# VH-VL binders against q9lj97: the designs that were tried, part 36

Target 1, 262 residues: q9lj97
Amino acid sequence: MSQEEQPKRPQEPVTYGDVFEVSGELADKPIAPEDANMMQAAETRVFGHTQKGGAAAVMQSAATANKRGGFVHPGDTTDLAAERGVTVAQTDVPGARVTTEFVGGQVVGQYVEPRPVATAAAMEAEVVGLSLQSAITIGEALEATVQTAGNKPVDQSDAAAIQAAEVRACGTNVIAPGGIAASAQSAANHNATIDRDEDKIKLIDVLAGATGKLAADKAVTRQDAEGVVSAELRNNPNLSTHPGGVAASITAAARLNERADI
Key: E = the ipSAE of ESMFold2; O = the ipSAE of OpenDDE; V2 = 0.75 times the mean of E and O plus 0.25 times the DockQ between their complexes.

## First folded at step 19 (VH-VL; framework fv_masavibart)

Design z2 (at its last look DockQ between E and O 0.01; V2 from the best seeds 0.00; counts 0 for: pae E 21.6 > 2, placed apart)
Fold by ESMFold2, look of step 19:
Structure z2 (fold): chain C 262 residues (1-262), chain A 118 residues (1-118), chain B 110 residues (1-110)
Amino acid sequence: as target 1 above (262 residues)
Amino acid sequence: QVQLVESGGGVVQPGRSLRLSCAASGFTFSSYYMYWVRQAPGKGLEWVAVISYDGRNKYYADSVKGRFTISRDNSKNTLYLQMNSLRTEDTAVYYCARTGYYWYFDLWGQGTLVTVSS
Amino acid sequence: QSALTQPASVSGSPGQSITISCTGTSSDVGGYDYVHWYQQHPGKAPKLMIYDVSDRPSGVSNRFSGSKSGNTASLTISGLQSEDEADYYCSSYTSDSTLVFGGGTKLTVL
């Protein structure tokens, strides 16, 4: 089934939960015009065009209905889309290219494009090169933090560490709206106004699926770990890192990569 | 005392080269992305180049790509701009700038004037 | 990269409020909340006055405020003083992961 325009609910905005299989806070958020523009731009960057009947088209239809109904302003962006981002990620596997679309770290679209399998000789050479280069990436290390600190409320030291990791993975001091650092910074700012920890945004909400949310990724190096540790330390009033946190996971990945033959 | 100080500007003929330096003090230089931003006489601001905190990633404005090279030496707290094949339209005051998130510039040098004329 | 549109000049009397506009597109001002404002007196380097649409650096007077609506950001200076006479530039993060400056606005205090 294609992603098609959802019926407008009288006197209610069209939300992400109305049109996508999403959960939590995002599910109740109205789809805003700038959210749709961000997805269209992301699809265009990746595909050279928008996907007919895809996530951007669905979001544009919903945002138009919300604008006509008076629920949103033409320049509005949903806080989760602005804070946690809108991204399109692609992964090549033997025989296919998998594309995943995210809003606020949650999947809103996915498709698989079949790819011809390379010749056995070319495929074998590529597999050997991949196994020789199959070090733990920054994205994978960030995902590992979910296992060790996923229920931790996001604070400023986490946001700084995540930003340091993302800029090293992507090579720019720019936080894409669909990037993990943008989501982490927004979560830290939001959490500063929240009293109860159970109501705060947690590291799992930002870091789950991190490999698919990064615009680019790379193997973790010792220098990467030193930079991430430094960022976490400088942004913690106690001048320490969190055990099992972002810096700890990046450092562990760097140490594992150093011990492996790659 | 947090500051940036540019040097190396001067008058040069088209086609020649200059190297600008920017000395940083009072902050941890190696934690920041750094920019060069220029301003032609009587005109507005134009970004020229940016370099990541470790020097691995570099980006250039289209007007200077292939002619200018940004670099840094974190052990000397110094940012550089190598300007080759200079043109008259490169005439400007060149500022180095420290960035915050999303490229706001909270610290600027005093600028160094480069004049390219025949 | 396209320049953001600012009026070439604005003027006001001491004590008045004035607003300087900065208009871009959905790929910059409209798409992101990362619009910044700089003040530049003649012969001096720019000084950051507002970042991230509305945030003030330490040491900047609360007479300076920022906002945006749609593709247009605004810098408002209340209680205008003769020392506010300067050139003002906006800048914005862009979808290309870089930035773009506005063309500048000359503020004259009459």
Scores: ipSAE 0.000, ipTM 0.380, lowest interface PAE 21.6, mean pLDDT 79
Fold by OpenDDE, look of step 19:
Structure z2 (fold): chain C 262 residues (1-262), chain A 118 residues (1-118), chain B 110 residues (1-110)
Amino acid sequence: as target 1 above (262 residues)
Amino acid sequence: QVQLVESGGGVVQPGRSLRLSCAASGFTFSSYYMYWVRQAPGKGLEWVAVISYDGRNKYYADSVKGRFTISRDNSKNTLYLQMNSLRTEDTAVYYCARTGYYWYFDLWGQGTLVTVSS
Amino acid sequence: QSALTQPASVSGSPGQSITISCTGTSSDVGGYDYVHWYQQHPGKAPKLMIYDVSDRPSGVSNRFSGSKSGNTASLTISGLQSEDEADYYCSSYTSDSTLVFGGGTKLTVL
């Protein structure tokens, strides 16, 4: 095989920072084979199998590359993984199960599985006639998005918009575990690994019952709408908001509240 | 100058212990996996032990497993091989070697002779 | 452990080209991923001559070249010189992550 036909071999190891959104010392660590094996075992314990395109698979691929590149030896373990552990944890939230994967205390994967809220009451979402008497809340606007864009696969722009909405509703920048923002981000990350739209998590899966999922809620203001719109735009390569999407719904709510002098 | 220098070789009786050292200079020692490779008189090359850059992971050839211990002190740029329960078949020139990418040895010491004889 | 097989000896006259083969016995898919070659003169440490099948380190003569076909890697020395008389070893890291050395080849320059 001529030198020209040999696949370009990486001259640097695949690190955690290359494949995951991690920081600190972990980001610079080459992914080791035993790290990947630990994740595989953890996934298998939780899911019964390894997730296609999941953290374990990614880590295995990286570790294989690193072995081939001469950066790690078979059986190697990263100190951080060994000391702080590789774990997969599941948390049930209303309407969903969130699975989070950790290496050395940092999140490397997150999955959201919609769970049908058995309460029959969700079908009779009676169009509560917005009696003009109360200001539309951020939670209500998010729920309204289900009606206009419920079947839209969740992407990064949606997740950003939802996060912005939650922050404004709750008055905190801290993403609550199991909150709407966390769920949306997990959904977006998951969807990025899925090829077929039909298999992706939809906005309805995240935003259904949003009023009950928020730790706090408030009436939508113009400033809130602007913030949410900005978040959606910054995370959309097309620099546009989705019609009937999260930002659009929040904007509509803000306009209605202004007209009602509320 | 980039170099490895082995020391600690000598003549010992079977069952005795010996400690080899390898002093590294001219490169970032802590960034490399290091090997001990030995060569019996008139024979070929055989890897003996390997240690990761941070010293956390160690591996041994089956022929020396349980008897030899590889270690390193990155602060001193030194590689060690503790050899216990030495046997006549351990007689060899012992080389320390640095591994590059793809597990080639791009840097070798001059070697130190270990002779195990009654 | 998969062994690398080399001829015990090869010989050539000055100016000639000779080839040393290194054959893996691994049945693994893809065989040996990497093959490296070392030169060793009597009483000296091995010297890296070729790495990753065909790459040549700085300072190594362009008379030395490496290739691979199937499970056989080859070291070719062109324009043979008296100084080339030495032992040559191939090494490989197998797909199962095992480091192996060939048995060595003694090259005699006639």
Scores: ipSAE 0.595, ipTM 0.850, lowest interface PAE 0.9, mean pLDDT 88
ESMFold2 (binder alone), look of step 19: mean pLDDT 94; pTM 0.957

Design z3 (at its last look DockQ between E and O 0.34; V2 from the best seeds 0.00; counts 0 for: pae E 4.6 > 2)
Fold by ESMFold2, look of step 19:
Structure z3 (fold): chain C 262 residues (1-262), chain A 118 residues (1-118), chain B 110 residues (1-110)
Amino acid sequence: as target 1 above (262 residues)
Amino acid sequence: QVQLVESGGGVVQPGRSLRLSCAASGFTFSRYYMYWVRQAPGKGLEWVAVISYDGRNKYYADSVKGRFTISRDNSKNTLYLQMNSLRTEDTAVYYCARQGSYWYFDLWGQGTLVTVSS
Amino acid sequence: QSALTQPASVSGSPGQSITISCTGTSSDVGGYDYVSWYQQHPGKAPKLMIYDVSDRPSGVSNRFSGSKSGNTASLTISGLQSEDEADYYCSSYTSDSTLVFGGGTKLTVL
């Protein structure tokens, strides 16, 4: 016989206002099964995986209870979720990545993830919409230098570092005439005749589109980073590397690749 | 009086269209999921279509998907079924039914007969 | 959508008790407590007799009762009367669709 007052059978719908800090029309809407599926898909697109304890998990639990109670049907969506959407957005700030989740234009979740500030290649991958699950290539790390030192005038130490990186990416000691190493060397030579830094050729002018300019590419290794650092160091009169420069970006990519589950 | 009253049934040829109506009275129509359920002569009950209380969410049995459209007008307390490309297999009494608090039908109309024959 | 299995017919004499079975699966009758029963006299609409396995709507005689064991739900009619002669349908919520009906059982009162 069925037990009277059994707790697993819900007596009223679970609304967005019951589980999230939302207001207005959305707060009174029962959480629907397709709303939850839309959030799950948005989380997967942005994170590359399902996030435990995130907004999608809460919505899935609420939708299941609502379905058992007959308050919603298996394929239901709310008008606000369908018309205004379900969105997961990420914003990078110094030292952190902020993830914000929306239903119908209202925040239903917000999370902060620490991010290494020396991870220029990872920031570049996010700008292109790639997940961090892929190994960072030498080309991608060179492009990332645009974000950290793009306005720096190209000097001989930069050219040496770029040459070391291109040689390692392509597996050859022959410098291609149209390659980025050749461009960087030409820029360094030209800049030696220019007095004002504002008139010099900058790293962005050489490194923008580096992934497409390399004849071949590969994931950055620790040994690649050691070679690039050595080249930059040896060609700098102060025997140092440039903060946020070519060697720094290659080193950051190598560390991420080494410690990432790739 | 709490009731549902279907209308619009009749005899039609295969390939033609027919529109059923269901007038609700005596209760707050806009608070309920509504169904169309049909019964072929001498046969059992088969749900055909269902619509949410606000009209947004609609579902169909596979046998009618793409041919039938359920709709409602809450200002007129009326449920509709537009039946296109009718087949002889659609011959049935069509009932409108109200979903209760959970997963059952607590109110039924008396039905309207649709006969599809050459 | 899975079908619920009911016997095609059942019969009894006035004053007897009879039971009509409704067998489904763990995805419907066995997995949920959302079984309902409908009585239908010839030429009439179905009428809700039992919902949520064993609950009786207001105005339905207490001679009608419902129960469930495993994947099988049962409708029991005690003190059988000639007016009970009708077709009886079970229905259940199912996890992969909204609702499913049984094939119906014709009750004859001899």
Scores: ipSAE 0.205, ipTM 0.628, lowest interface PAE 4.6, mean pLDDT 83
Fold by OpenDDE, look of step 19:
Structure z3 (fold): chain C 262 residues (1-262), chain A 118 residues (1-118), chain B 110 residues (1-110)
Amino acid sequence: as target 1 above (262 residues)
Amino acid sequence: QVQLVESGGGVVQPGRSLRLSCAASGFTFSRYYMYWVRQAPGKGLEWVAVISYDGRNKYYADSVKGRFTISRDNSKNTLYLQMNSLRTEDTAVYYCARQGSYWYFDLWGQGTLVTVSS
Amino acid sequence: QSALTQPASVSGSPGQSITISCTGTSSDVGGYDYVSWYQQHPGKAPKLMIYDVSDRPSGVSNRFSGSKSGNTASLTISGLQSEDEADYYCSSYTSDSTLVFGGGTKLTVL
């Protein structure tokens, strides 16, 4: 009678890194019951209910497993979750609503809901004639990208470039919930699960109105362009920048500003 | 050698304070929940307090809540129990214990005797 | 009242088998899957004998075995020896995130 090797009970807790694409200290932290409860509450506030298969559900499952294993106790909370917060943020982009879930400032869930593009607001994109008199800002360069690559599906390289641009515009490495960078990352993650390009979120959906979406803005410098280019290249397997894309637009803006002696 | 060693026990008067220490060795202290468990003379075992890995989460028995404080210094591999407003009923041998991978105590100290007597 | 009930005492002769029961009184069924048993000799710290109902730590004699039926866990000691004379405590997880102990059982080897 073969002693059926009782499945070796997990000797380690389920960590955030086991269930989410997170890094750093958070990745090694066991998921605690109160963390899951906070996420559940946050989802409920935003959606009116918890999402099936969403971050809250995943966290609850993990926390339950950890509790069974004695790795966490009822009532436990993780320092990162408690100190940095568990949040759910929604951002409206043209044609979609993007919901992003955060634990300790890191993304643990993203949802995209298609919204009908109200036809009327598309027309008044008045080509704000770039009067040559003022330095082109990062926000303006991002908006210009819509004209050259607006129909491009958002990928990880785009998201990285947009994040780099936002960081440089705002002077902070903190990704603002509901900001352009967060939206771009959500779009990129979503698009990775979509097979058809026509169903993917496009750059136009993220970058339209970029000047108004940035918490702060500044004139594009050569250093800014280099940073954005570097970000795009590092996240592109082809080690190239997309023609007319984010990095290209920022670079063009930087060149123009240099020529204008602004 | 994997071990826990309690210290700080003694005789005190009611209302006084005492601080117990438990020195851990032979294992990664910061990876374990730690407990204080006490045993009154001729009585059974009673859990007193528990503290999480990083010391963030603490729980107390109702009998000691508000009077006792559990803490830990992972850099020193030491568990503490600050006992304030001691009562005669707090008289016991106090054990530090390590929680194993699941819901059991796999390591115990030798215990330290606390006597509260007027 | 202890969430876990044990007989106050049990006795047996050398070579016999004895069983100590541990019955949960709490409706929290989830904790009963994590029953552990401890042996304590006079003046000594408790020693883990069984965990997770039936698992033995390394170094514990195979004369000690654990089982569970419903809300009652049992420690069985076979081939009783004089050295087995001690107090035995069961323990389990509680809903308040603590380990609770039974009242203890004194085993006498006649």
Scores: ipSAE 0.811, ipTM 0.924, lowest interface PAE 0.6, mean pLDDT 89
ESMFold2 (binder alone), look of step 19: mean pLDDT 94; pTM 0.952

Design z4 (at its last look DockQ between E and O 0.42; V2 from the best seeds 0.00; counts 0 for: pae E 7.3 > 2)
Fold by OpenDDE, look of step 19:
Structure z4 (fold): chain C 262 residues (1-262), chain A 118 residues (1-118), chain B 110 residues (1-110)
Amino acid sequence: as target 1 above (262 residues)
Amino acid sequence: QVQLVESGGGVVQPGRSLRLSCAASGFTFSSYYMYWVRQAPGKGLEWVAVISYDGRNKYYADSVKGRFTISRDNSKNTLYLQMNSLRTEDTAVYYCARHGSYWYFDLWGQGTLVTVSS
Amino acid sequence: QSALTQPASVSGSPGQSITISCTGTSSDVGDYNYVSWYQQHPGKAPKLMIYDVSDRPSGVSNRFSGSKSGNTASLTISGLQSEDEADYYCSSYTSDSTLVFGGGTKLTVL
């Protein structure tokens, strides 16, 4: 190739932040060849092949560029990828399968595949009658949200609220692959690419069976409610909580629990 | 001043060990890949070992693999080469070199001589 | 690692121009513009003279220039001076993302 035909060499390495919506230390890390290979392997395990235009392909391209630039060497791996893992997880929600790709615990890819809603499972949403005798849990409050806002398209504020709820329920800031928070975030990201609300993933799709989807659960406290409300507000341009939404449901649960203790 | 200064060279018998050091100054040491490159007397240049920015990734020439260990202490701005099971063919001037962007060495130390002889 | 091919020696008179060739393959010199040249005086460390085929670091004389055609890179030294007498090494990135050195060329100024 003549000197004129070679693409301009980047002056800086391609980082995770350049190609993905990631933050923190990961955002500044050059994408390494072995990171890309790990993602490729993970995609292949889950899908049977690498996804065109998926995270693996993007990472391979970036890693190749970085090698050419001398910013990384063949065989290099990033500490975050190596220590925290590169994973692809699938979660089935009513009407869809959500696949999420992670590097070091941060989402770098999301895929939603529509699935036929098996008619039979819709009926047994037994209204678990909130027996007044036990404290309402975060999981139960999330499920209750389905009754009041189940048809609401999932947005970023919902995802943030759900994440806050999961964190408080489980006592960890780590987003579990295939968890409710991950599913909600995937839904929100997907919905941002969809024009028609009727085609968007709804809260019911994410929050149905929330009590069984949480790794851990606990009684809702006022502090929990405040945290969830704060998360929802920070991610809502209107700086308001959705009536009957996630934050509202958690708040209601907290109030009820306080009254029961009196 | 931007510079690299090697030390630790000397005369050793075959089978012995030696540790080389390279002190870096005048630049952000942790931002560069570092190389050891050696030159046998009257011969050409040969890269020996490579270490990444944070020291996580290390690579070796086949001729030294399993015997040499490259390491770095970014807090001390120092590069190391632990050489074990030394052979006569390891006799060379050892240079530390900074890997700049786009696969060239933009900074070299003065070198330190390692002589392996019976 | 297969070394890039350089002539063992070249010579020239003061004021003349000389060229040192560095021949690789399509997998190194031919495929990439990552050729560098180093000057080494006796008992001294190598000094970077050219990088990226034709770029000069600051402080390097404009008498030194680099080019590439096909699988061969060239270092040209114009207006040859006695101080230019040294060994010259080329280096290139390879397709397997490694560095390879040439065998070196001894330049004698007559």
Scores: ipSAE 0.823, ipTM 0.926, lowest interface PAE 0.6, mean pLDDT 89
Fold by ESMFold2, look of step 19:
Structure z4 (fold): chain C 262 residues (1-262), chain A 118 residues (1-118), chain B 110 residues (1-110)
Amino acid sequence: as target 1 above (262 residues)
Amino acid sequence: QVQLVESGGGVVQPGRSLRLSCAASGFTFSSYYMYWVRQAPGKGLEWVAVISYDGRNKYYADSVKGRFTISRDNSKNTLYLQMNSLRTEDTAVYYCARHGSYWYFDLWGQGTLVTVSS
Amino acid sequence: QSALTQPASVSGSPGQSITISCTGTSSDVGDYNYVSWYQQHPGKAPKLMIYDVSDRPSGVSNRFSGSKSGNTASLTISGLQSEDEADYYCSSYTSDSTLVFGGGTKLTVL
């Protein structure tokens, strides 16, 4: 891109609609320098830095081009950013932190950061009152694994861990036809015939929506975690559990439930 | 026909106020930054104030900052300059000008004369 | 804010060419291509003659041309005519994000 090496004056403003999936008034607004500064400050406040390739960086690039083209002045702010705000909101779920970025009430970025379940969940559980209002269930802990290891190909140790979790959630040692354990075992068997990891079935494909897929669910106990850990260990050739995997998520949930006496 | 027409000029005493208007026609007024530029008798052009297309961002020359307020009403296609605490040094023809997309003025009004004298 | 420097006056005979200079700094003329030129007859508003250093708006004679070298922009008027007698102003956007005008040049056609 030879024009990018020698900065050139843009022929028309770069608007929010040009760079983000936004609509209405905002889509036609030129991205202004103070809007970008507000997002940079919001990202820094939340992440400790500006996100690489994120909304603030895109807005800054657009605002710089708009200044060069005479479409905005260096101190300009759009009315929507000034009145409705530039906002970064974080929500912690088991195993992940979800960050959503807004300009004028519309989403311009969303980021999922895997987190150790015990650290992230403990902090957010205290703030939102999770320990009193709800215990972490086996289904919720399985869904947390999607956030921490969703792109991991399903293997036999995963299938064994998921089976142990489903059996404990449902209260029987009989594997339900069409349950998540059956799906995980099928995925593990399929993946054994696949050479490329990108072509394998992933944990997200099996565990997404686990709370709705279980025939029954229950709060995670220490004994549940011990059973799931044992199943994962016995079925891993390395005789270990996966960091951020099924057993790790169940164990973190059990520890949180015991701290809260739930 | 694309045009800008200023009004509201006149003779006033120092310390008084005036409000200038600039009526725009023949173009999408809300798509442009608008300027007030003045010219004292026998002198050159001097930038006074600028306002963004949505009216949110306003900038002033140091000589008028705190005394003048630029505004616009996009529903009426009108630019305004509220001039308070006028001084004899503010005596000038006041032009409204449309800022082109690349840092030039492609459209000017005819100007309105403001005379500040005791 | 600082003004761009123009000669106070320039003169020429009908049919000749003249050049009006507009000198600034690297931060307003040298590094940017935002110089514009305005013609102003007595009692009238300024009229844009040249923008982006050398571009002519529709309806402006090709006798008017613009250029720059270093920190100096130039307006050249060839084939001088009596109606070219006017004041000429250069303008540019500064690095401190404001507009600046030159002091103006009175062109006299003798």
Scores: ipSAE 0.033, ipTM 0.490, lowest interface PAE 7.3, mean pLDDT 81
ESMFold2 (binder alone), look of step 19: mean pLDDT 90; pTM 0.916

